# Miniprotein binders against p81326: the designs that were tried, part 109

Target 1, 226 residues: p81326
Amino acid sequence: MLHFGGFIMEINHISKILEKEREEYIRNKVEEYLKQGFSKDDAVNKANQSWRTYIGHRIQDVIYNLLKKFLKDSGLKVTTDKALNNRNLPEELDKVKRLIAINYGEYLFLPDADVIVYKVENNDIKIIAIISVKNSFRERRFETTYWKLKLKESPVTSHIKVFLATPDKDNEISYKCPNGKPKKMRIILEYELDGIYFLKEDFEETEKAKHFGKIVEDIIEISKKL
Key: E = the ipSAE of ESMFold2; O = the ipSAE of OpenDDE; V2 = 0.75 times the mean of E and O plus 0.25 times the DockQ between their complexes.

## First folded at step 13 (miniprotein)

Design xA27L (at its last look DockQ between E and O 0.74; V2 from the best seeds 0.00; counts 0 for: pae E 3.9 > 1.5)
Fold by OpenDDE base, look of step 13:
Structure xA27L (fold): chain B 226 residues (1-226), chain A 101 residues (1-101)
Amino acid sequence: as target 1 above (226 residues)
Amino acid sequence: GPEEILEEAEKLLEEAYKLIREARKLLEKGDPESLEKALKLLEKAIELLRKAIELIQKALDQGVPEELRKKLERAFILAEWLLEFAKWLLEYIKRELEKQK
């Protein structure tokens, strides 16, 4: 019997592999900031902040590329909020942009969407899911839930599933009630979002909290219902 | 039959997984020799995974009972995940080797 869980666990190493670059990255950035005239403490702090941004983007890129390739075989398409942030979009992407836009009265804004999954059927675009990829939850802890709630407010976007993918390196949301104490962030994220997908082994699995390896299957299933 | 194909595909997946894991461990060592070995392992893993995917697809095309279909589809998903991961890892290692030159 295929140990699906065991095999997919190799994906958990993506974050670990990328994190190996941290020491060198920090060293180089510290040196750069020192040359710019910052104090040692400021340079270190800035370097650490830079790293958080850098590693976050890299993880997002890896996950995006993996999903893009896999979902392509299933006839599904993916894009990003960044790709939609252009004045001149192909018709298809312009439609995608409009279908995920959130109404703020005089303005339409896009939710944070590291990955947008959609399908094209008979020239009609259906948005399936938005995936937020977070390496850590130090900043904007409930940003993803905000966007989910906003998407629910419109019949145009209410069907869009919002997922969170994370290695949760700091174990901020891996368990609901470790040692009998409720983890507010995990509970809220799991309640508000359609799913949380972990790029790690050590987490509390629930109906909504799963290993990242299940995300493709879940997306495909959702796509069949639309 | 389709059941035998599934079994063969599962074996290929297991072998590929072992190779990927070994390649990952070699990557952790980080020396050029280890990285080159890791590349070879990943290339082999990719080959096995492609073969597994082809076999699974062949079985699915034959029309199978629902239970077997579900198993094949799961194996297919797993194979694709491993394949993409192996490709990613391969490219990562290539970049690391280039940095060391």
Scores: ipSAE 0.309, ipTM 0.668, lowest interface PAE 1.7, mean pLDDT 89
Fold by ESMFold2, look of step 13:
Structure xA27L (fold): chain B 226 residues (1-226), chain A 101 residues (1-101)
Amino acid sequence: as target 1 above (226 residues)
Amino acid sequence: GPEEILEEAEKLLEEAYKLIREARKLLEKGDPESLEKALKLLEKAIELLRKAIELIQKALDQGVPEELRKKLERAFILAEWLLEFAKWLLEYIKRELEKQK
C-alpha cells in the first residue's frame, strides 16, 4: 500500500527550501565584495559563485548526516573527502584515503567525492560507494564520470560504485529526451555512473535514475554482495 | 499479530506524511501564523513517527516470516526518513520564526 518513493518525496524538497535563502545571501555577499574593492559586476559574479558553493555544501551536509544515521546499523561507515584531506588522520581514515587514491605518476590524489561509504571486515576496509552531490550543472558537468572511469582502471578501486545525488535545480538531467532529442548530460551520466538519485519529484525514473530515498536500500544491498 | 502491527504503523505513517506535507505548504506562505501552525503539525507528525518506529521494531524483534519482515523493514526505513525530514523542517521553521521575531 505504502510506497517508499511516494513518502520520501518530501525530503526531495530540501533544496527548494534552502533556495529561499539565495536572495539575502547574494545581497550580503555583494556588499562584502564591494567593501573589498571589487567592481559591481565582479562582486555580483563572485557572489553567485559563492552561493553555488554554499548551497552545495548545505545539501551535502544533509545527505552526509542522513546516510551516516541510516547506514550505521548495517555495519557501514560514512566519511567525506573533506575529512580525508586532514593531515593527521586516524589509522582507519588513512586506510580509506589510500584505498580511493588515484595514481598520477609520482603523485596520488583523491577523487572529488563528497561522501564515501565503506565497511570494516576482518580488520580490512572495503570501499562500497562514493556519492557526488551536485545542486546544478553549470560547471564541471562530467567530473563525476571522470572519477568513475579513473576508479575503473585499477583492480583495487574498480568495484566502487559511483553515484550522483542531485536536486537538478535547473532541470538539466531530469529527462533523457525532453523535447524529442537526447539530453547529452543525462544520457552520458546515466550510462557511465552506477546510479543517479534525484532530490526532486519530477524526473524520468529508470533502473539507474531513482528517487533519493532508494539510495540507502541500494547501498545496503550492494554491501551484502561484496 | 505482526500483520496488525504493520497495518497500524502504516496508518500512522500516512497521517504523519499528510501533516508534513501541510507543514511544508504552510512554510511556503511564510507568515508567522502559518509558520506557528506548521510547527504544531510537525510536532504531531514527529510523535506519530516515533510511535510507528516503536511498533515496527517491536514486530521485527518477534521474528516474522521473510515476506512480512521485508515489509516491516521498508516501513521502518520510510518512518526514519520522514522523521529526520520532519525534524529538519521543524528546526528550519523555528529559525525562520526567530528571524521574524
Scores: ipSAE 0.285, ipTM 0.649, lowest interface PAE 3.9, mean pLDDT 85
ESMFold2 (binder alone), look of step 13: mean pLDDT 88; pTM 0.882

Design xE84F (at its last look DockQ between E and O 0.73; V2 from the best seeds 0.00; counts 0 for: pae E 6.1 > 1.5)
Fold by ESMFold2, look of step 13:
Structure xE84F (fold): chain B 226 residues (1-226), chain A 101 residues (1-101)
Amino acid sequence: as target 1 above (226 residues)
Amino acid sequence: GPEEILEEAEKLLEEAYKLIREARKLAEKGDPESLEKALKLLEKAIELLRKAIELIQKALDQGVPEELRKKLERAFILAEWLLFFAKWLLEYIKRELEKQK
C-alpha cells in the first residue's frame, strides 16, 4: 500500500542535508578572509554571517523552485520579492507587485514575501499566498505577523494567505509550551499567520503548524476557494 | 488499461522511494564509498520516477473516470515530489564527490 505521508517526509530532510555542508563552508570562508587580511576573530564572524546568508538563499531557492515546479499544472504562478524589485519589471509582475504592496503615504513597500503565489484568470491577477522564509528568529522575530496584520487592514489584500517556512534548527518555535513554559513566539506566530511549515521532523504539529511537504496541497486547495 | 497503468506506476514509485531512502542514509555518512553508492541508487531511482511519470501522464491523456483521474493525479504529485528530492540530493552528492577529488 502506497502511503502518501511516508514519501512526503523525505522533503523534510532538505535543511538537514544543507547543514552537513556547513563545516566545510565555514572552513573555506575563514581561509578566504584570512588571505584578505582579516583577523582570525573577524574572519570567523564574517564566515558565520556568510553562511547564514548562503543557507538562507539556498533554502529560499529550494522553496521557490519546488513551488514553481509543483504548482505549474494547477494554473498557479510563482515569483519572488527579488524579481518584483527589478527596475525593468514585466507588466504581469508589476501588477503582482501593486496587488501586495502596502501604502505608507508617499511610499510603497512590499511585505516580507520571499515567495509569492498567484494566478491569472481572464486578465485578472489574484494573489493567493506569500511565504516568508526564516532561517533564524534571533532578529525580526515578528516581522511576518506585522505584514499579515497590514494585509488584513484592506479588503483588497485581506484574502492573501501568509505562510512561514522555516527549518527552526534551534527550536525557537517548534513547541508551544517547552518545559511547561509558553513559547510566546510560537503561540503568536501560529495565531496570527495562516500557516507555519517546518523543514524538519521534530516539532509540535497542529492545524496551522505542519510539515513543509503539505504546502503544495494546501495552496492548491486555497486557490480553489478564491 | 489505465487502472493497470496506475498499479505499475505505483510499484515504480515504491521501488524508487526505497532507493531514495537508502541513498539518503548513505549520503549522510559522507565517506567516498558511501557517496558513490548513493549516487548509483539515486540515478536508478530517477529513472524509475521518470518512467512512472510518463506512464501516469499517458493514462491521464486517455481520458479516465473521475475517481481514477484523482488517483493518477495523486500519484503524479507524489512522483514529482520524489523526483525533486532525488535530483536535489544527486546534485549534492556530485558536489561532495568533486570536493574529494
Scores: ipSAE 0.029, ipTM 0.415, lowest interface PAE 6.1, mean pLDDT 82
Fold by OpenDDE base, look of step 13:
Structure xE84F (fold): chain B 226 residues (1-226), chain A 101 residues (1-101)
Amino acid sequence: as target 1 above (226 residues)
Amino acid sequence: GPEEILEEAEKLLEEAYKLIREARKLAEKGDPESLEKALKLLEKAIELLRKAIELIQKALDQGVPEELRKKLERAFILAEWLLFFAKWLLEYIKRELEKQK
């Protein structure tokens, strides 16, 4: 029996491999910022911030491409919030945008949606899931939860599953109660979200907290119920 | 039959996985020789994975009992995951080799 878990674990190394570039990246950015006239401390801080953004985008791109590829065969489509930020959208994407929009009275805003999974049946679009990709939780720890709750408030969007995908490099949410102490962030995220998918091996698995390798199967299953 | 195809596909996946893991380890060393070796392993792994995918698809197209279908679909997903990773790693290594030139 193929140890599915073992094989999929190679995906865990994507983040690790990318992180090896950090030292060189930081060094180069520090030099760049120093040339721009920043102090050494400011240059380092800016470089670190730049890295967080850079690595976050790279991981997001990998996950997007993975999901796009794997879900294509099931007839599911994938887009991003970035793709929806265009003034002139194809009809299909315009519909997708409208179907994930959150009502703030006079304004409609999109949730943070790194990946949006939807299906088209008989010219009707059904949004299946939104996947938020986070490398770390240093900033905006409960942002994904906020969007889930907002989506839940409308009958138009309440069915949309919200998932978090993360390598959780700093072990911020890998365990619910390490050493007998509850980790508030893990508990809340797991409770409020429809699932957490880890791009790592060392985490506490639950019904909602699973290895990223299961996300495709889960999404396909959800899509069949819609 | 479809069961034999599944078995063959699973063997291919196992072999591909071994190659990918070895390639990853070599890539982590980062030296040109290791990177070149890793490329060769990944190319072979990709070939095996493509073959596995083709076999699985063939079995699925024949119409299979639901239980076997589920197994084939799982194998298919696994194959695609491995293929994606292998291709990703391959491109990473190529970029690293270019940096060293």
Scores: ipSAE 0.339, ipTM 0.685, lowest interface PAE 1.8, mean pLDDT 89
ESMFold2 (binder alone), look of step 13: mean pLDDT 88; pTM 0.884

Design xE84L (at its last look DockQ between E and O 0.62; V2 from the best seeds 0.00; counts 0 for: pae E 6.1 > 1.5)
Fold by OpenDDE base, look of step 13:
Structure xE84L (fold): chain B 226 residues (1-226), chain A 101 residues (1-101)
Amino acid sequence: as target 1 above (226 residues)
Amino acid sequence: GPEEILEEAEKLLEEAYKLIREARKLAEKGDPESLEKALKLLEKAIELLRKAIELIQKALDQGVPEELRKKLERAFILAEWLLLFAKWLLEYIKRELEKQK
């Protein structure tokens, strides 16, 4: 029996496949920025920033589409924060938006939610999970943790699971104590979040840190308890 | 019986996985010939996975002991994941081929 881990390992290559576009993308963007009058160094820096944004969105889209397709079969629904940023929302999505909103007194704001999983039962919407997708942790390292903590503060949102999905390209959170030195980011993220799902093989597996291939099963299980 | 179906499904999954792996490797090369070969492999893999899913579903519908049910469900999840990935890779390759035209 091929280990379940072995079969789902192909998902680990999504990021690698997408990263092959980097050289061409960077070259094209550098040329574009040079034409705009930027210096070579500035053009390269901007191109790299653009790439980080671009590849992040691509990975997010892949994960969203995978989850959407798979969870649909289980009767669960999926949306995104972007989809909720519309003035004219269908009733269902308007309810979803309200159920994930964080109270800041005079204002309600949505958490960063690349993927939102919910179910509809008897016309009631229950939010199951929010998945944040990050390719790297160069910026806003604890943003997902912030949102988890904020969601936890309200009885309306406290039940919502917050997961992080990442290929962790730079091995920032793959291990808790590499070489005997604690990685604060991994430890904190694992402690504060409900789970971390890796789109890679080389990571320290724990109860909360799992391969991305397990995320659907976990979400379905959570949904049954809600 | 359901046990035999599970075994057959697992074989199909293994074969599909091999094809997907090979297709991925070919896709990584990025040349048109490799991409075309990868497409063919993925189409076959998708067919095998669909068959596996159908078999698993058939077994689940027959009513099975709890232990076997768990195994079937796991196989089902695996099959679905592989199918999703294969479809994703297929679409990626198609896009890459279009870029090269």
Scores: ipSAE 0.202, ipTM 0.597, lowest interface PAE 2.2, mean pLDDT 89
Fold by ESMFold2, look of step 13:
Structure xE84L (fold): chain B 226 residues (1-226), chain A 101 residues (1-101)
Amino acid sequence: as target 1 above (226 residues)
Amino acid sequence: GPEEILEEAEKLLEEAYKLIREARKLAEKGDPESLEKALKLLEKAIELLRKAIELIQKALDQGVPEELRKKLERAFILAEWLLLFAKWLLEYIKRELEKQK
């Protein structure tokens, strides 16, 4: 007899495997930036930022492919912020982009929405959820909560669920009260977001903090209500 | 019938899972010989998963009672999860081996 949790747990190891690449990646990037004329300190800083972007994109690609595959039969479609930033957007994606954009007067910006789930009914597009993929919380620690609050301010976007998907390798948000003391980042993220989905086994599970394998079921359930 | 197909698919999934778990542990070691062994295990696991997915889809296409349909759909989801991870790990290992040439 198969146990659902056992099979899904292997996906939780992707971050650990990818971390083996870090030292060589950083070394190669530092060399590349030094060749471009940056100081050693600047090259190291840029290389570390490049690594965070690289590993985030690798994890995002996995999440995108999983969601696209599993949500298709439920009539749900999936796209990415990268796809929405192309010059020549199909009409459908242009509508998706406009439905999640935040207005700042003369400027429009997309929220931190690495993966977007939507459906098309009666020629109308309904945004179901956006997923922010974060490998670490060194920078933009609460930016996802900012975007959730901005989306809540408009009647057009207030229904959009905002999820965080993370391996949280360094245990920055895995527990609410490690050592008996409240972890501000975990408490605020869980309070403000609609869900946190961990790509690892060891974390404090709550109604909003779940194993990543639950995300497909949750999205389908939400889509039935909308 | 479809019930026997589900049982065969579940057996294939269990074996593929064991191969993938072993391959992942070998990939964590990272030496060329471990990586080459992991490649062979993953290729076998992918073969088993493709067979399981084909069997499950064939059973679903025949039209089945709702209770059996739920079990088949669960098995399909598990097979697709394993297949995606196995393919990702296979590509990772191929890149690592290329770097060590």
Scores: ipSAE 0.103, ipTM 0.521, lowest interface PAE 6.1, mean pLDDT 84
ESMFold2 (binder alone), look of step 13: mean pLDDT 88; pTM 0.881

Design xE84M (at its last look DockQ between E and O 0.78; V2 from the best seeds 0.00; counts 0 for: pae E 6.8 > 1.5)
Fold by OpenDDE base, look of step 13:
Structure xE84M (fold): chain B 226 residues (1-226), chain A 101 residues (1-101)
Amino acid sequence: as target 1 above (226 residues)
Amino acid sequence: GPEEILEEAEKLLEEAYKLIREARKLAEKGDPESLEKALKLLEKAIELLRKAIELIQKALDQGVPEELRKKLERAFILAEWLLMFAKWLLEYIKRELEKQK
């Protein structure tokens, strides 16, 4: 039995391959910003910020497309928060939007939801999971946790699983206690979230921290209980 | 029978995986010759994976015991993952080749 883990290992290289484009991307962006009149230091900083955004979107797109394809066969549907940010939503997506909305009194806001997995049964929509995709945790380290906690506060959304998918490029959350020192971010994220899925091999596996290759199976299993 | 189909599908997956891994390594070199070789390997891998998916689906359609069904479903998911990755890598390589022209 070929270790399922060995085959899915190639997904780990998506981020690495994309990162090879970084040098060229940065160079081009630096030149662009210099032409716009920015200082060299500002140009470099802006280029790096642009890259973080760019690579984040690319990884998100890959994950979205993967999940959309794999979950389709199970009868599950996938959308994004971006798709929900439309004034003219199809009825189905309008319902999805309402079912993930967080109440702030006078206002309803959507959680950050890079990927939203739901099913339609007898014209009823059930939200199964929200997947947040992060390449790095430099900014808003606990944003996903915040949304999980907010979703948990309402009986309408409390059942929604919140997952984090990440290549964890900088090894910020790959291990709980490297060198005997607890990594607060890993511990907190794992505690508060329903799962963390790594697009890499070098991480501490736990019940909640798994390789990204398991996410489809986990989502399908959850969907059967809903 | 379905068990034999699973075995055949798993073999196809193994072969496809080897090709994908080799293609990835070639793609990492980035030279046109390596990229072209990688494309050929990925095309073959994609073919094998499609065949595996078809076989698995055929087995699932025959009605199988629950234990075997689970194995087939796992193999199916794996096949689809590899297929998605192979296609992604293929498109990446195509773009890289276009940049070098």
Scores: ipSAE 0.185, ipTM 0.582, lowest interface PAE 2.2, mean pLDDT 88
Fold by ESMFold2, look of step 13:
Structure xE84M (fold): chain B 226 residues (1-226), chain A 101 residues (1-101)
Amino acid sequence: as target 1 above (226 residues)
Amino acid sequence: GPEEILEEAEKLLEEAYKLIREARKLAEKGDPESLEKALKLLEKAIELLRKAIELIQKALDQGVPEELRKKLERAFILAEWLLMFAKWLLEYIKRELEKQK
């Protein structure tokens, strides 16, 4: 008897496997920055930020490829904020970009979305969801909730689901009340977002806080409701 | 028939899952001997998964009752998840072995 959750639990270990690279990566990067003339303290800080960016991109690429592959047969397409910032956009992606843009008076900006899911019906594009991939919450902790709130302000974008995907290896948002104390960040993120999907086994499951493996089924179900 | 194809595919998926789980644990150890063993396990798991995917696709192409179709489609999704992870882990191990030489 096959159980979807059982087999996909192995992907929850991706952050642990990649973490083995951290010590060597940091050491090499510090050496590189020291050669550039940075102080030791600055070199360490820059190396740690570089690592967070590196591992985040590694995880984001896996998520993008999985979603693209598994949503294809449901008529759903997947793109990224990087692809939307390309100077020579295909017409389809230009429409996607315009449909998620946030109006700031005379300026239009894209939300900080790592992965965008949409569908095409009769040459019309409907944005289904955006997924923010966060490896760490040490910087810009509520950026994803800010973009959800901005998307809610317009009837054109208010239907767009905003998800967070994270390994959360440091347990920054894994539990609502660790040691009896409310974790403000987890509570606010869960309240404001449409879902949080964990790339790990140990976290407090709720209707909105789920194993990452549920994200494909959830996106497909949402797309059926339009 | 298609139900026997589903049973065969499920057996292949279970075997592949066990190989992948063992390979992942070996990769976590990180020594060259463990990494080499994990490579062999992953290569076998990938072969089993590709066979399972092929069988499931053939059964779906024949047309099947709705209940069986849903089971085949779920088995297909599970096989693709395992295959993606196995391929990723295989490439990770190859990179680690290159670094340790």
Scores: ipSAE 0.045, ipTM 0.473, lowest interface PAE 6.8, mean pLDDT 83
ESMFold2 (binder alone), look of step 13: mean pLDDT 88; pTM 0.885

Design xE84Q (at its last look DockQ between E and O 0.05; V2 from the best seeds 0.00; counts 0 for: pae E 7.0 > 1.5, placed apart)
Fold by ESMFold2, look of step 13:
Formats: sequence, structure tokens, C-alpha cells
Structure xE84Q (fold): chain B 226 residues (1-226), chain A 101 residues (1-101)
Amino acid sequence: as target 1 above (226 residues)
Amino acid sequence: GPEEILEEAEKLLEEAYKLIREARKLAEKGDPESLEKALKLLEKAIELLRKAIELIQKALDQGVPEELRKKLERAFILAEWLLQFAKWLLEYIKRELEKQK
């Protein structure tokens, strides 16, 4: 039988094209910030932060579009948190939103779920997985694990798989014990999440830490159990 | 202009995606006739994807407004991803056909 996971998508292939444009992007943003009155050093720092956000959104868009295209024939549908925050939701998406919302007393919030995978059977909606796409862990180190733990607190959401997809270009979570020192961030993320999918070749592979190319097959396998 | 190039590239991408989807379905049947058809569809899809990538790169190299650049970059990355998958599936099908001879 055919398996989607027979290839490896590496961030170097994705980011190489975007990196060719990095210098031009940074130059344009620095000029923009200088015109706004920032010092040269502040403008450069802001431009680099802007680039990191920009490339992260491009990676997220690629992941969303790939999952949407490759999961369709398996009866699986894909949406995003941006789509769910639209004020005029179709009935189907309104149900998806209600099925992933987390209760904080009188407030309902959506988890950090860049991409949501679900299916429709017999007019029922079943949420299969949510995927967070993270470029860096310096400012939001354990956000994804927090949302996994909150989803586990209710029987209506406890089945939802929570995945992390990351290029991890700075090797923040690629290894469990780099230089003999336990990396708490990698260890805790791997323990709490249902899977970490790397958009690069060089990382410590485990049963939960995998090449991104395996995510489609894993989602399909999970969906068959629900 | 660059907008027309993006529109042409997106048409090529959509056609290539349809060919890849059909080739996957045929390959799942597994009989030699279906595998031969899938191989031909994938060869066509790869041709279309390479044309789309070339068009998009030419547009990006000429310099474009930032919003159009974002669209071209998204299309380029999607085309590269589809090309790698199509090439992998093509080699898989060739191996399956060799086994059945």
C-alpha cells in the first residue's frame, strides 16, 4: 500500500527560497522603520523580528495548504483558528469552534491551534487533531503544552491530539540532552504533546519526535480509531 | 506582467494537483494498466510544476510589489512541495511496475 511518509520535507528547502529574499526584506523594513523615527539599531532589531514573523506565517500557510490537499480524499477536513474567528461562520465551522473551545468560567477561548483537522460522519463533527506551528520557543516556550493539558480536562476534548510542527532552526528542542545537559523544554514538550514534527533533517528522532513528512499518515491512522 | 504570470502559474499548479490526485488513486488500484496510466499522469504533472516554478522565479527575480511577492512566494513553495511528492510517487510506481514484469 502507498504511504505518504516516504519523503522528508526539510525546512532548508522551504526557507532557502525565502532566505534569498531575506536581505531585501530586511533592507526595506529598516528603511521603513527609519522613516518612522527609530534609531538604526532599533530599526534593524525590529526588521529582524518582522522577518521571523513573516517567514513563520509563510511556513504555516504551506503546512495548512498541504494538509488540506492531502487529507481531503481520506474524508478529513481542515480549517484554521483565523477562519474560526470570522464573525459570520457557516454552521459547520461554528460547530468546530464550539468543539475545541476551552471554558474559563464565563469566557470561552480557542486554544492555540493554527490548523484544525476534523471529520464529518452522520452529521456529527469529530475533532481529530490541532497543530501548532512554532518557529521559536523563547517567548512562548510551553504554550502548546498548556493547551494540551486544558483540552485533557474535559471528556468532550480529551481525545483531541495536539501536535507541534517546527523548523527549530536554532536547535532549541532538537535534542534531549545536548552536551550531556537535559533540555527541559524538549523533554517536557515531548512528554506532554502527542507529537512533535520537525521541518528539518537533524534532530533526535523518537516515537513522538518525527520528520514532518509523517504527519499525514499519522493523522489518517488516528482518524480511523475515532 | 507579474500578475498574469502568477495567474498562469496558479492554473498550472491546480492542473498538476489534479493529475497527482488521479495518479494516486490509480496507483492504489495496483494493476499494471492503472500503474502505467498513473506514471503518465505524474510525468505530465512534473512537467507542469517545473514550468510553474520557472515562471514564478522569473517574476520574483524582476522585483514585484510586496503583496504580489508574498503570493508568488507561497505559490513557489507549494509548487516545490508538490514536485517533490510527485517525483517520489513516480519512482514508487516505476518500482512497482518493474516488480510485475
Scores: ipSAE 0.013, ipTM 0.411, lowest interface PAE 7.0, mean pLDDT 81
Fold by OpenDDE base, look of step 13:
Structure xE84Q (fold): chain B 226 residues (1-226), chain A 101 residues (1-101)
Amino acid sequence: as target 1 above (226 residues)
Amino acid sequence: GPEEILEEAEKLLEEAYKLIREARKLAEKGDPESLEKALKLLEKAIELLRKAIELIQKALDQGVPEELRKKLERAFILAEWLLQFAKWLLEYIKRELEKQK
């Protein structure tokens, strides 16, 4: 039986295939940043950051497209924070935007929401879940947790589930207590978030930490309770 | 029935995965001949995956017991993932071939 592990193995090989592309990409970006007046070290660091962003977006796009297609059959709709960052939104998306907005007094800001899942019933929009896609946790390790906590502060948004999807290539959060030592990041993320979904096989499974393949089922189940 | 459809879909997924793996290995070589072979394999894999997706969708549309539905949904997710990967690899190879041109 083909398990998701095979696909994950192929995803891991994407990194190898992209190694040549990465090298070229980094070289080009370094040159670009050098021309902009950055030091060599800064240029290299920025180039690497740019690459991480690039790869992150590609993974995000795959996840978005997958969820959009699969959840459509269940009558659920999917959008992104990027799609909501438009001045001229359709009525439906404008409502979605308002329903996920976080109040900062004089200002409303959107949480980082790589994927937003919602349903429309009788012209009423219910936000079901926000999914953050992270390739690595080098920067802003608890950003998703921050947004979850902020959403929880309002009765308008407190019901919204916040999930993290990650391949966790560096095994930063794959295990709670590797070698008997608690991994703070895994423990906190699992505690604060509604779920963590791994795009890998080698991780410690718990009630909240699951393989990405279960995310669709979980979202559908949540949608039935709303 | 839906169970037979699931079995057929899983076979298609297995075959597609084999083709994708082979295509990946060929793509890693990077020579034009290997890249061209990889393209052909990926095109076939994509076809198989689309067929699998259609079969799974057909089964889901018939109404199935919850346990079977879950299996079909899992297969669907896997199929879509493989399809996305195959498409990605296909485009990569096309770009590489263009560079050698």
Scores: ipSAE 0.121, ipTM 0.531, lowest interface PAE 2.7, mean pLDDT 88
ESMFold2 (binder alone), look of step 13: mean pLDDT 88; pTM 0.883

